VHH binders against q6mzz7r34to333. Designs and how they scored, part 11

Target 1, 300 residues: q6mzz7r34to333
Amino acid sequence: TFKDETFPAADSSIGQKLLQEKRLSNVIWKRPQDLPGGPPHFILDDISRFDIQQGGAADCWFLAALGSLTQNPQYRQKILMVQSFSHQYAGIFRFRFWQCGQWVEVVIDDRLPVQGDKCLFVRPRHQNQEFWPCLLEKAYAKLLGSYSDLHYGFLEDALVDLTGGVITNIHLHSSPVDLVKAVKTATKAGSLITCATPSGPTDTAQAMENGLVSLHAYTVTGAEQIQYRRGWEEIISLWNPWGWGEAEWRGRWSDGSQEWEETCDPRKSQLHKKREDGEFWMSCQDFQQKFIAMFICSEI

## First folded at step 1 (VHH)

Design d8 (framework vhh_8emy_2)
Fold by ESMFold2-Fast, scan of step 1:
Structure d8 (fold): chain B 300 residues (1-300), chain A 118 residues (1-118)
Amino acid sequence: as target 1 above (300 residues)
Amino acid sequence: QVQLQESGGGLVQPGSSLRLSCAASGFTFESYAMHWVRQAPGKGPEWVSSISTDSGYTNYATSVKGRFSISRDNPSKTLYLQMNSLRPEDSAVYYCAKDYTWEGLDYRGQGTQVTVSS
């Protein structure tokens, strides 16, 4: 079973900053097959943003970019490659990242830091036991130096490191933008789309009264024009890497909102899924007021 | 800056037809839903009709359904309202409006007066 001596199962791989900030001590490392929840899978039923759940690191910037990547099948083959916990398993996994103008392969072992019986950082979804997001996070941590180096990074850096693409930064408070057209055009072109909220009452990511998280990165998963009352509203779909919990948008077009009950749009059943999974809709106007930037990453 | 210029109104007899036009500038016309709203003397604004960005969806107020047809030409950035079988109660100033999402409609034009004599 492979042991990566260059990124060992030790506190040095987590980093001093994160160990102190999260008050971590005596961190245990386990391979996925030693974790409860059934046999591990690298990928089960293809990749999905819903495979991803953020853990103890403030690496939403990376996870938001990763969530966007799951909507583009081309990146699955480039970055994740063909790997398995069953076929020719040796405890070694490899991923590709864009660095200094070229694709670089990063090799890791599959030992993951755990607390109790769950992963300390990115976690597999309950019942699926899929580890591609956990292992890719470990590979990126190794590339940058440690898991501490993932803590409070930049969304633009993650997008470029995953694609080798070019960033368009849309400043949401500068001027009116046609968000539905921009998102649909970018999606059609296979671009990755992410966005960020401004700082809130604290210097850290915090859930706010409206359900959004301050100083946080989200994936843009779609945008649509929807029939409502006498006309149309423009709405945008967002995914929070936190996944589950109380930090979901509570305003117009949120899960369970009056707008979804009242709309007669024939696409209602396709667009609206009332569930707490980190994905929600909001009006483009609320999006433009509550978020600070949207980033579109395109291949040239 | 968003600019909307309505035209095509006039004085007509009951049962007549008129075609209103709205020339849009200052925004990406093909990316926004467009609406017609009217305001009769002494009354508040009344929504008349709406059309989606690609003309895939249209809606009409019950009072005009079957008589009015909304359409748009994205290359020329123009919105139209074909009004057939006009009635005295259709007399109003007609405004075209761009949808500003949750804030509602923006009626920036001077409007075009339609008068159907009894």
Scores: ipSAE 0.000, ipTM 0.111, lowest interface PAE 20.4, mean pLDDT 78

Design d9 (framework vhh_h_nbbcii10_fgla)
Fold by ESMFold2-Fast, scan of step 1:
Structure d9 (fold): chain B 300 residues (1-300), chain A 125 residues (1-125)
Amino acid sequence: as target 1 above (300 residues)
Amino acid sequence: QVQLVESGGGLVQPGGSLRLSCAASGFTFEDYSSYALGWFRQAPGQGLEAVAAISGSGDSTYYADSVKGRFTISRDNSKNTLYLQMNSLRAEDTAVYYCAADEYPLYWSGEYDYWGQGTLVTVSS
């Protein structure tokens, strides 16, 4: 079973920033095979953003970009490659990232830092012992230097590192934008779409009264024009990498809101899914007021 | 070694009030890194339900729709204790209540790393 000497199962791979901030000591490293919950899978039943659950690092900027990537087969295949825990398993996993004008391959072993029986950083979701997000996070940490180097980064950097694409930055407070058109056009072109909230009362991410998280990155998963009363409203779908049951928007078009009960749109059952998965809808008007920026990453 | 101990449960009549306490040891609420704290409950024959959560700073709170306006979560960092004030109790609030703590982002679905043993709250007429 392979041991990566260049990114060892040691505190140096976590880095001093996270060790000090999270007060970590005597960190244990385990391969997925040694974790409870059954046999590990690299990918189980296809790739989904719902495979991702953020852990102890403030790497929502990376995870939001990754969540968007799960909707693009081209980037998924290029980055994740064909790998498994059963076929040709040797404790080695490989991922591709864009660096210095070219695709580079990063090799890691599958030892992950754990606290008890849970991963310290990105975790597999309940019922799924699916490790592609955990291993990809480790590979990115190795590329940047350590898990600490993932802590408090920039969405633009993650998007470029995952795609080699070109970023369009939409400043939501500075000018009107046709959000539904922009999101639909970008989605059809296979672009990755992410967004960010402004700073709150503290210099860290904080769940706010309206259910949004301040200083936080989200994935944009869709936008639609929906029939409501005598007219139409524009809504946008977002995913929080914190996961299910976490802080979720509590305003208009949120899960359980009056708008979903009153709409007569024939697509209601397709658009409105009451799930504890970190995904929610909000009006484009509220989105433009509450978020600061939207980033669209397009292929060259 | 983190330990959480709940207290304050018991039998109460519908419309009554109870205050649950959760005493923490092995870490402090005034830590360099903030701990997220929450209350969960499990009614007989049902799954675990998130009730309320509070951030390390105390600035952000979450409440399940079933308890909004009736329950209040608070923390006293000097006493290393988390509280749940329960007002206007209903028969449907009958459950074992658990205190939970996590050093990571809030996990309302029961993903918290540290759990207490639970305290029973029975609401009966």
Scores: ipSAE 0.000, ipTM 0.140, lowest interface PAE 16.6, mean pLDDT 78

Design e1 (framework vhh_3k1k_2)
Fold by ESMFold2-Fast, scan of step 1:
Structure e1 (fold): chain B 300 residues (1-300), chain A 125 residues (1-125)
Amino acid sequence: as target 1 above (300 residues)
Amino acid sequence: QVQLVESGGALVQPGGSLRLSCAASGFTFSSYAMRWYRQAPGKEREWVAGISSSGGSTSYEDSVKGRFTISRDDARNTVYLQMNSLKPEDTAVYYCAAGRYTSLYGPTSYKYDYWGQGTQVTVSS
């Protein structure tokens, strides 16, 4: 099996900043085959944002962009290529990123840092042994230098590195914007859409009383006009790369809200899915008040 | 009219102390996170310290941790930077910045809404 000596299974690949900040010592590295939970899969049942669960690094900026990318199947073969644990497996994986005007291929081995037999950084979701997000994160860490170099970055950088596109930055508090039109137009064009919350009472990402995370990046997964009280309301769908239910919006149009019970919209069953998967709806009005910016990454 | 006015810059001996002030006007100060930056000769402007809009959270660049303290007085619309155990390496022009919705430390690319003009700190014998 392949052993990458340029990005070894060692503390140097994690970086001193993250080792010290997270108080990491004696980090163990394992290939997915050696982890509990059954045989590993690179991709199981197709790619999805729900394959992604953020771990110990503050790389929500990268994971939110990646979550948006999963809505566009056209990127699968370019970035993830054709790879598996069951066919021609040699412990080597390759990914493509956009860097300085060109696509660059990054090669890694599949050794991942673990804590108690669970991945230390990005990890498979509860019942999935899918490793494409974990391995892609490792490849991006190698490209930038170490996992410490993923710790606190910018959404715009991740979006460009994954697409080679151009960024439109919408400042949610500076001017009125037709959010439903903007999101639908961008989606039709195959653009990636992400957004960010401002700082809260702490200088780190923390879950707030309303269920949003402060200082955090999210994926925008849709926007719609919905029938309500003989009129219309505008709502927006967001995905949190943290992937746990206690960090989901608890306000209007959330999974348990009365708005979903009262609406007579014929699309209700399609739009409202009551799951703790990091995805939720909120009103565009609340979104514009609680978030600071929305980023749209379009092809040139 | 929005203004941020820094003051308190001076020449001090190594090991000395100095307190910088930044007086704000023309906006709702209590709603803004505040940060201090500095720019030394021949170097890029670097972040030094930050304080949340509530004042409950602070953050610092590694080289100043334990020596510098950021605080705010919303009744006086002022943010402070208390600098102790000053070193020649702390010589720089210090700027304050106000961001209504900006990160103190983290993954945002937003520009601060408002910046001051700076105050010169020189640490020399």
Scores: ipSAE 0.006, ipTM 0.191, lowest interface PAE 9.8, mean pLDDT 80

Design e10 (framework vhh_8emy_2)
Fold by ESMFold2-Fast, scan of step 1:
Structure e10 (fold): chain B 300 residues (1-300), chain A 125 residues (1-125)
Amino acid sequence: as target 1 above (300 residues)
Amino acid sequence: QVQLQESGGGLVQPGSSLRLSCAASGFTFDNYAMHWVRQAPGKGPEWVSSISWSGGTTNYATSVKGRFSISRDNPSKTLYLQMNSLRPEDSAVYYCAKEGSYTLFRGPYDSFDYRGQGTQVTVSS
């Protein structure tokens, strides 16, 4: 099995900053086949944002961009290539990122840092043993230098590194914008859409009373105009890479809110799906108040 | 080799206060985030509060926020939970837990390492 000597299973690959901040010691590295939960899969069925669960690094900026990317099948082939744990497996995986005007291939081995029986950073969602997000995070860590270099970053950088595209930054507090139209137009064009909350009481991502996380990046997964009473309202759908219901919006149009009970929109059953960890709806008015920026990444 | 020993529980009236302690051994206490988890009869474990390795960051379940305060004393390797304005709903066995090296990252509640025997808190009049 392949061992990558340029990004070894060692503390140097995690980086001194993250080792000190999280006080990590005696980190164990394991290949996916040595982890509990059954045989590993690279991709099972196809990629989905619900394959992603953020771990110990503050890399929501990368994971929110990645979550948006999963909605665009054209990027799957370019970045993830055709790879598996069964066909021609040798412990080596390859990914492509956009760097300095070109697509660059990054090669890694599949040794992942673990704490007990669980991945220290991005981990398989719902214990399905699907490792493409974990391995892609490792490849991006290698590209930037270490896992420490993923710890706090800029959403714009992740979007460009994954697409080679151009960023439109929408300032939610200062510019009038038709959010439903902007999101629908961008989605039809195959653009990636993400957004960010402002800083809170701490210098880290923190769950707030309303269920949103401060200093955090989210994926924008949709926007719609919905019938409500005798008129209509505009709503927007967001996904949190933390993936947990405890960190979901609790205001208007949230899962279980009275707005969903009162609406007679014929699309209700399509829009108000069973609660998915980390995904929720909110009004565009609340979104514009609670978030600071929305980024649209389009191809040139 | 992780050993956690909880103490400070007891029977109190609604509105009373209790301070729980957890003595830690078998690991470098000041390298890890610590948690309090409780389990009432017939229910699964419920996460209550977390504190970072330095004590600089704390987090609380909505049900206890404003009433409970988590703290730690790294030199004595002790974790504390100050519980104020206790309610009958707070009655449970309280466990001290270590969740590896993550600072305040919360997995499923059952992912915490329950090495202690717990301390019983009963709020009843």
Scores: ipSAE 0.000, ipTM 0.120, lowest interface PAE 17.2, mean pLDDT 80

Design e11 (framework vhh_3k1k_2)
Fold by ESMFold2-Fast, scan of step 1:
Structure e11 (fold): chain B 300 residues (1-300), chain A 125 residues (1-125)
Amino acid sequence: as target 1 above (300 residues)
Amino acid sequence: QVQLVESGGALVQPGGSLRLSCAASGFTFSNYAMRWYRQAPGKEREWVAGISSGGRTTSYEDSVKGRFTISRDDARNTVYLQMNSLKPEDTAVYYCATQPGYSKVLYGSEYSDYWGQGTQVTVSS
């Protein structure tokens, strides 16, 4: 079974920053076949943002961009290639990223750092042993130097590295913007859309009382005008790469909010989800106040 | 404490070129993404170009794509805007600004941009 000596199953691949910050010692590395939960799959059925669960690295900037990418077949085809744990398996996987004007191939072995029976970094979200997000994260760590080099970064860097596309940067506090029009136009064109919250009281990502995470990246998944009372409101849908959990917006248009009970919009059943899956709606007004930037990545 | 000082603005003829510079001090420059904005007489301030903290990613407003290039020199704490094929419509005061909110390592994160005082670019005759 292949062993990558240029990015070994060793502390050097994690990097000193994460080893020190997370107090990691004598880290164990395992191939997916040696993890509990059944036989491993590279891709099971189809890829989805819901396959992604962020782990111990603060690489939400990468994962939010990746979550948007799962909706675009053109970019996915270049990056993931055709690979399997069964057909021609040799413990080797390869991915492509955009670097300095061209697509470059990154080769890795499938040894992943673990603690107990769980991956230290990106994890199979539904415990279904689907490993494309975990392996892609490892390949990106190798490209940038180590997993420590993924720890905090910029959305624009991830968007370009995954697409080779062109970024439109919208500063939400400085410029009036028609968010529903911008999001719908970009979505129809197949563009990737992401956004970021500003820093909070500390220099790290942390859950706030309103359910948003500070210093954090999100995927924009949609925007709509919705009937409410005697008029219309604009709402926007976001996905948090932390995955399932308690860190979801708790304000207006959140899953349990009164707005969803009071609206008579005929599309209510299509738009509203009552699940903690990391995806939620909020008003465009609240979005513009609580987030700092939105990035649209388009094909050249 | 924090300062951004733009320079390089001048009067140029259509089709000409200029390089603007923005010298930064009072913060850890390499931790911030940097942006250029412009404001023409009687118009709102408009975003022109941006560059990530590591310089790996650049972005541009549609009307300047292919003509303007943003770059940075972290050793000199300076961001640049190379402007080629200038048009009368590019006449404006050009401003340098930080991108607040997130970074690889975010020391002194802020909700508002740090702004320079601007440098005048006039494309005429």
Scores: ipSAE 0.006, ipTM 0.274, lowest interface PAE 9.7, mean pLDDT 81

Design e12 (framework vhh_ozoralizumab_d1)
Fold by ESMFold2-Fast, scan of step 1:
Structure e12 (fold): chain B 300 residues (1-300), chain A 126 residues (1-126)
Amino acid sequence: as target 1 above (300 residues)
Amino acid sequence: EVQLVESGGGLVQPGGSLRLSCAASGFTFSYYAMYWVRQAPGKGLEWVSEISSSGGKTKYPDSVKGRFTISRDNAKNTLYLQMNSLRPEDTAVYYCARSEYGTPLYSHGYYGMDVRGQGTLVTVSS
């Protein structure tokens, strides 16, 4: 069983900033086999953004980019490679990131920091014991120096590090943009799409009155024109890497809103699903007012 | 009153170095990402560098990458720009600027600046 001595199961790999800020003590490191919930899986069934649940680090900038990437099978295969906990398991996992003009392989062991029986940082969702997001986060932490080095970063850096692509930055408050056209065109081209809310009075992500989180990154998962009353409205779909829906948009086109009850659009049942998944719809008008930036990451 | 005051500009020869400083007052400096922007004679504003509120993340355009380094001292409410390997093309008035949106999860580049200083002139010539 492999032990990575360059990124050890120790406080140094977490970093002093997170240890102090989160008041972490008695941190234990465990391999997935030693965690409750059954045998571990690297990937179970298929890869999905719904496999991701953000933990104690403010690495939404990375996780939102990762959530977008899950919809692109070519990037998934390049980064995650073919790995498992069953075939030729040796406690070693490998991931690729784009750095300084080239793909770089990062090797880690599968020891993860835990408190009790729960991962401190990215966690398996739905108790399915699926660890690709947790291990990829550890690999990125090693690449940057520590888990503390994931704590607040630039969304553009995560997009480039995962793709080697080129960023188009759309400033939502100053640019008139056809959001539905932009999102559909980018999606058809295989581009990754993310967005961000503006900061509040502190450096901390905080739930706002409208249910959105300030200083937070989201994945853009779609955009559509939808029939409403006698006309059409434009709506956009977003995913929050927090993953369990306690802070969700409460405005127009949110889960359970009047708009979904009143619309006669034939696609209603396909577009609207009431779940605590962190995914929600909002009007493009509200999106343009409440978010600050949208990023499209395309192949060169 | 929110103020940004630049200093350290001057005349330097090509290949030389210069360090600019910006003293911030009237707001909680540690809450805001900061920028350096410049304006060459007869040209528009050009973004030169960006630094996160903590100083942990920096961003540069290709024109200065590897030559310029932005840094900050939050205890002293001061922003710095270390300029090395200066070229005649670097001749400009350099401005310190505050991010409109506080600490971003993204680089703003040429937009989203709500406060700018009066500038300090850098001339690269023999």
Scores: ipSAE 0.015, ipTM 0.350, lowest interface PAE 6.7, mean pLDDT 82

Design e2 (framework vhh_podentamig1)
Fold by ESMFold2-Fast, scan of step 1:
Structure e2 (fold): chain B 300 residues (1-300), chain A 122 residues (1-122)
Amino acid sequence: as target 1 above (300 residues)
Amino acid sequence: EVQLVESGGGLVQPGRSLTLSCAASGFTFSSYAYGWYRQAPGKQRELVAAITSGSTLYADSVKGRFTISRDNAKNSIYLQMNSLRPEDTALYYCAAKTYSRLFGSTYEYDYWGQGTQVTVSS
């Protein structure tokens, strides 16, 4: 079984910043096969943003970009390649990232830092033992230097590193934009769409009373015009990489809101799915007030 | 009012050290990334170092000699310059930006200071 000496199962791979900030000591490293919960899988069926659950690093900027990528199959093969825990397994995994004008291959072993029986950083969701997000995070940590180098970054950097594309920055408080048109046009073109909230009362990501997280990155998963009362409203769908059971928007058009009960839109059953999956709808008006930026990453 | 005020520039001999400070006001300091740029006579303005909440970036010409840091409690950014060389002589600018890429382009920064002169000569 392969052991990567250039990114070892050691504190140096985590980095001093996260070790000190999270008060970590004597971190244990395990391969997925040694974790409880049954045999590991690299990918089950296909990739999905719902495979991703953020852990102890503030790498939402990377995970939000990754969540958007799961909706664009053109990037799956290039980045994740064809790999398995069962076929030709040797404890080695390879991923590709875009760096300075070219695709760069990053090789890692599958030893992951753990706390108890759970991964310390990105972890499999719903106990499905699906490890592509965990291993890809490790590869990106190696590319940038350590897991500490993933801690608080820029959405634009992640989007470019994953696609080699070009970023359109939309500053929500200063840019006149038709959000529904912009999102629908970008989605049709296969572009990745992400957004960010401003800082709150502290300089760290925190769940706010309205259910949004401050200093945080989200994936934009859609936008629609919906019938409401005797007119139309514009709504936008977002996904939080904090994942299942985490903070979720509680305002207008949220999963339990009265707007969904009052709407007569024939697409209601298609658009409104009550699930604790980190995905929610909100009005474009609230989005433009509560978020600071939206980023669209397109292929050249 | 959004303001960035640089200080700490001056005349220094080659091989010595100098620390530049940038005081920010008029916005939520922690919501921004910060960078130091410099411009020598007859040259384009270039990125020297940048800092976000979690990472730092350095130009190859200063890597290993300069260190950028931030103090959110004091709303300040610092550039510690060691082993100064005559080629480091320039007007140094502090710049701030929201969640956006930090690589090179001056249009990527939302706010700029007035600059502080650093002169390295014997």
Scores: ipSAE 0.000, ipTM 0.214, lowest interface PAE 11.8, mean pLDDT 80

Design e3 (framework vhh_ozoralizumab_d1)
Fold by ESMFold2-Fast, scan of step 1:
Structure e3 (fold): chain B 300 residues (1-300), chain A 125 residues (1-125)
Amino acid sequence: as target 1 above (300 residues)
Amino acid sequence: EVQLVESGGGLVQPGGSLRLSCAASGFTFSSYAMYWVRQAPGKGLEWVSEISSGGSYTKYPDSVKGRFTISRDNAKNTLYLQMNSLRPEDTAVYYCARGPTYSYLRGSYTPFDYRGQGTLVTVSS
């Protein structure tokens, strides 16, 4: 089984910043096959943003971009390649990133830092023991230096590192924008779409009373016009890389909202899903008021 | 009107120390990450430090890590750069620059919307 001497199963790969901030000591490293929950899978069934669950690093900037990337088959294949825990397994995995004008290959072993029986950082969701997000995060940590180098970053950097594309920054508070048209046009072109909330009362991402997280990155997963009463409203769907949990929008068009009960739109059953998966709808008006920026990453 | 005014530059010998200050006005200083960037004679801009809006997180390139310390006093709307063990290659005009409000620290150069006029630091014997 392969051991990567250049990014070892040691505190140096985590970095002093995270070790100190999270008060970590005696960190254990394990390969996925040594974790409870059954045999590991690199990819189980298909690739999805719902495979991703953020852990102890503040790398939402990377994970939101990655969530958007899961919707693009060409970028998925380029970065993840064809790999398995069963076919030709040797404890080695490879990923591609865009760096300084070119695609670079990053090789890692599959030892992951754990606390108890769970991964310290990105975690497989309980239903599938799927490790592509955990391993890709490790590869990105190696590329940047350590897991501490993933702790706080910019959405624009992650989008470029994953695509080699060009960023359009839409400042949501300064200019009127047709959000439904912009999102639909970008999605049709295969572009990655992400957005960010402004700073709150602290230097860290913090859940707010309305269910949004401050200083946090989200994936934009769609936008639609929906029938409501005797007119139309515009809504936008977002995904939080925190995944499972209570940090979901609680306002208009949220999973349990009155708007979903009152709408007569024939597409209601297709658009409305009541799941704790980090994905939710909100009005474009609320989105434009509560978020600060939307980034669209397009190919050259 | 957004203003950033640097001070504290001067001539120092190699191995010396210097503390730069930046007085900010015209915006809510505590809501923005801040940068120090420098430009050596005949060279481009180089990022030398950044600090989060509340001051809890900082980043430096390897060229200054361990020698430079960025800090801020949000009550005084002031940004600082403590420079120790100065080298001739640190000779540059140092600029205070305003960073983002919507993302975490980048750890490298990012286009900024405002910068000051700069303060000259010359390290020479």
Scores: ipSAE 0.012, ipTM 0.339, lowest interface PAE 7.9, mean pLDDT 82

Design e4 (framework vhh_h_nbbcii10_fgla)
Fold by ESMFold2-Fast, scan of step 1:
Structure e4 (fold): chain B 300 residues (1-300), chain A 128 residues (1-128)
Amino acid sequence: as target 1 above (300 residues)
Amino acid sequence: QVQLVESGGGLVQPGGSLRLSCAASGFTFSSYSSYALGWFRQAPGQGLEAVAAISGSGGSTYYADSVKGRFTISRDNSKNTLYLQMNSLRAEDTAVYYCAATPGYRSLYEGRSDYDYWGQGTLVTVSS
């Protein structure tokens, strides 16, 4: 079984910054086969942003970009390739990233840092034992130097590293934007769409009273015009890589809100699915006020 | 621990050019540095103004509207140095220029000024 000596199962691969900041001790490394929950899968069914759960690193910038990527098969095939735990398994996995004008391959072993039976960083959701996000995070950590090098980064950098594309930066407070049109146009073109909240009262990402996280990255998953009372409203769908239960939007068009009860839009049942998945709707007006930037990453 | 040292300031005539440098220590520059770097200025009797910022990879930049098209921010990771190339200088560009660094992404969005580390400043005077 393969052991990667260039990115070993050791504290050096985590990095001193995260070890000190998160007060990590007794970190052990385990292959997915040695974790509870049954046999591991690289990809189960198909990839989805709902496979991703952020762990102890502040790498929301990477995970939000990755969440958007799950909706675009072109980038998935380049990055994840065809791999499994059952066919020709040797403890080795390969991923591709865009670096310095080229796609580069990063090779890792499948040893993951754990404390107890839980992965320290990206985790399989709901014990489904699906490890592509965990392993991809490890590969990106190796590419950048360590898991500590994932801690506090930029959405634009993650988007380019995953696609080799070009970034359009939309400053939400600077000008009126037709958000529904922009999001629908970008989605149709196969672009990745992400957004960011401004700083809050602390120097780190933190849940706010309204349920949004400050200094945090989100994936934009859709936008629609919806019938409401005597007219129409514009709404936007976002995904938080922290997932449901960590922080949730509590304002207009949130899960269980009055707006969803009162709307007679025939698409209501399709659009409003209350699940513990980190995805929620909000009005485009609230989005433009509460978020600071939206990034669209398009092919060259 | 993190230390920033500015240089390159001085007296220049209107329409002239200057290049400011900021040497960083306490962290090593790389394409994947988690530190965003920026330039701020404070004109006589005025408040602090964000001028330009550059992401850790150098892939994203911010410029204040007052300097857009005239100033260029860049970083040289091999020299651990941040630069501000200032062209077509005007009297209103007269200020003390500060180099600043902050971990993570709060530094770029709409000229955020929440930087953690600051240099001592270098004076730029534009006058005949």
Scores: ipSAE 0.014, ipTM 0.375, lowest interface PAE 7.1, mean pLDDT 81

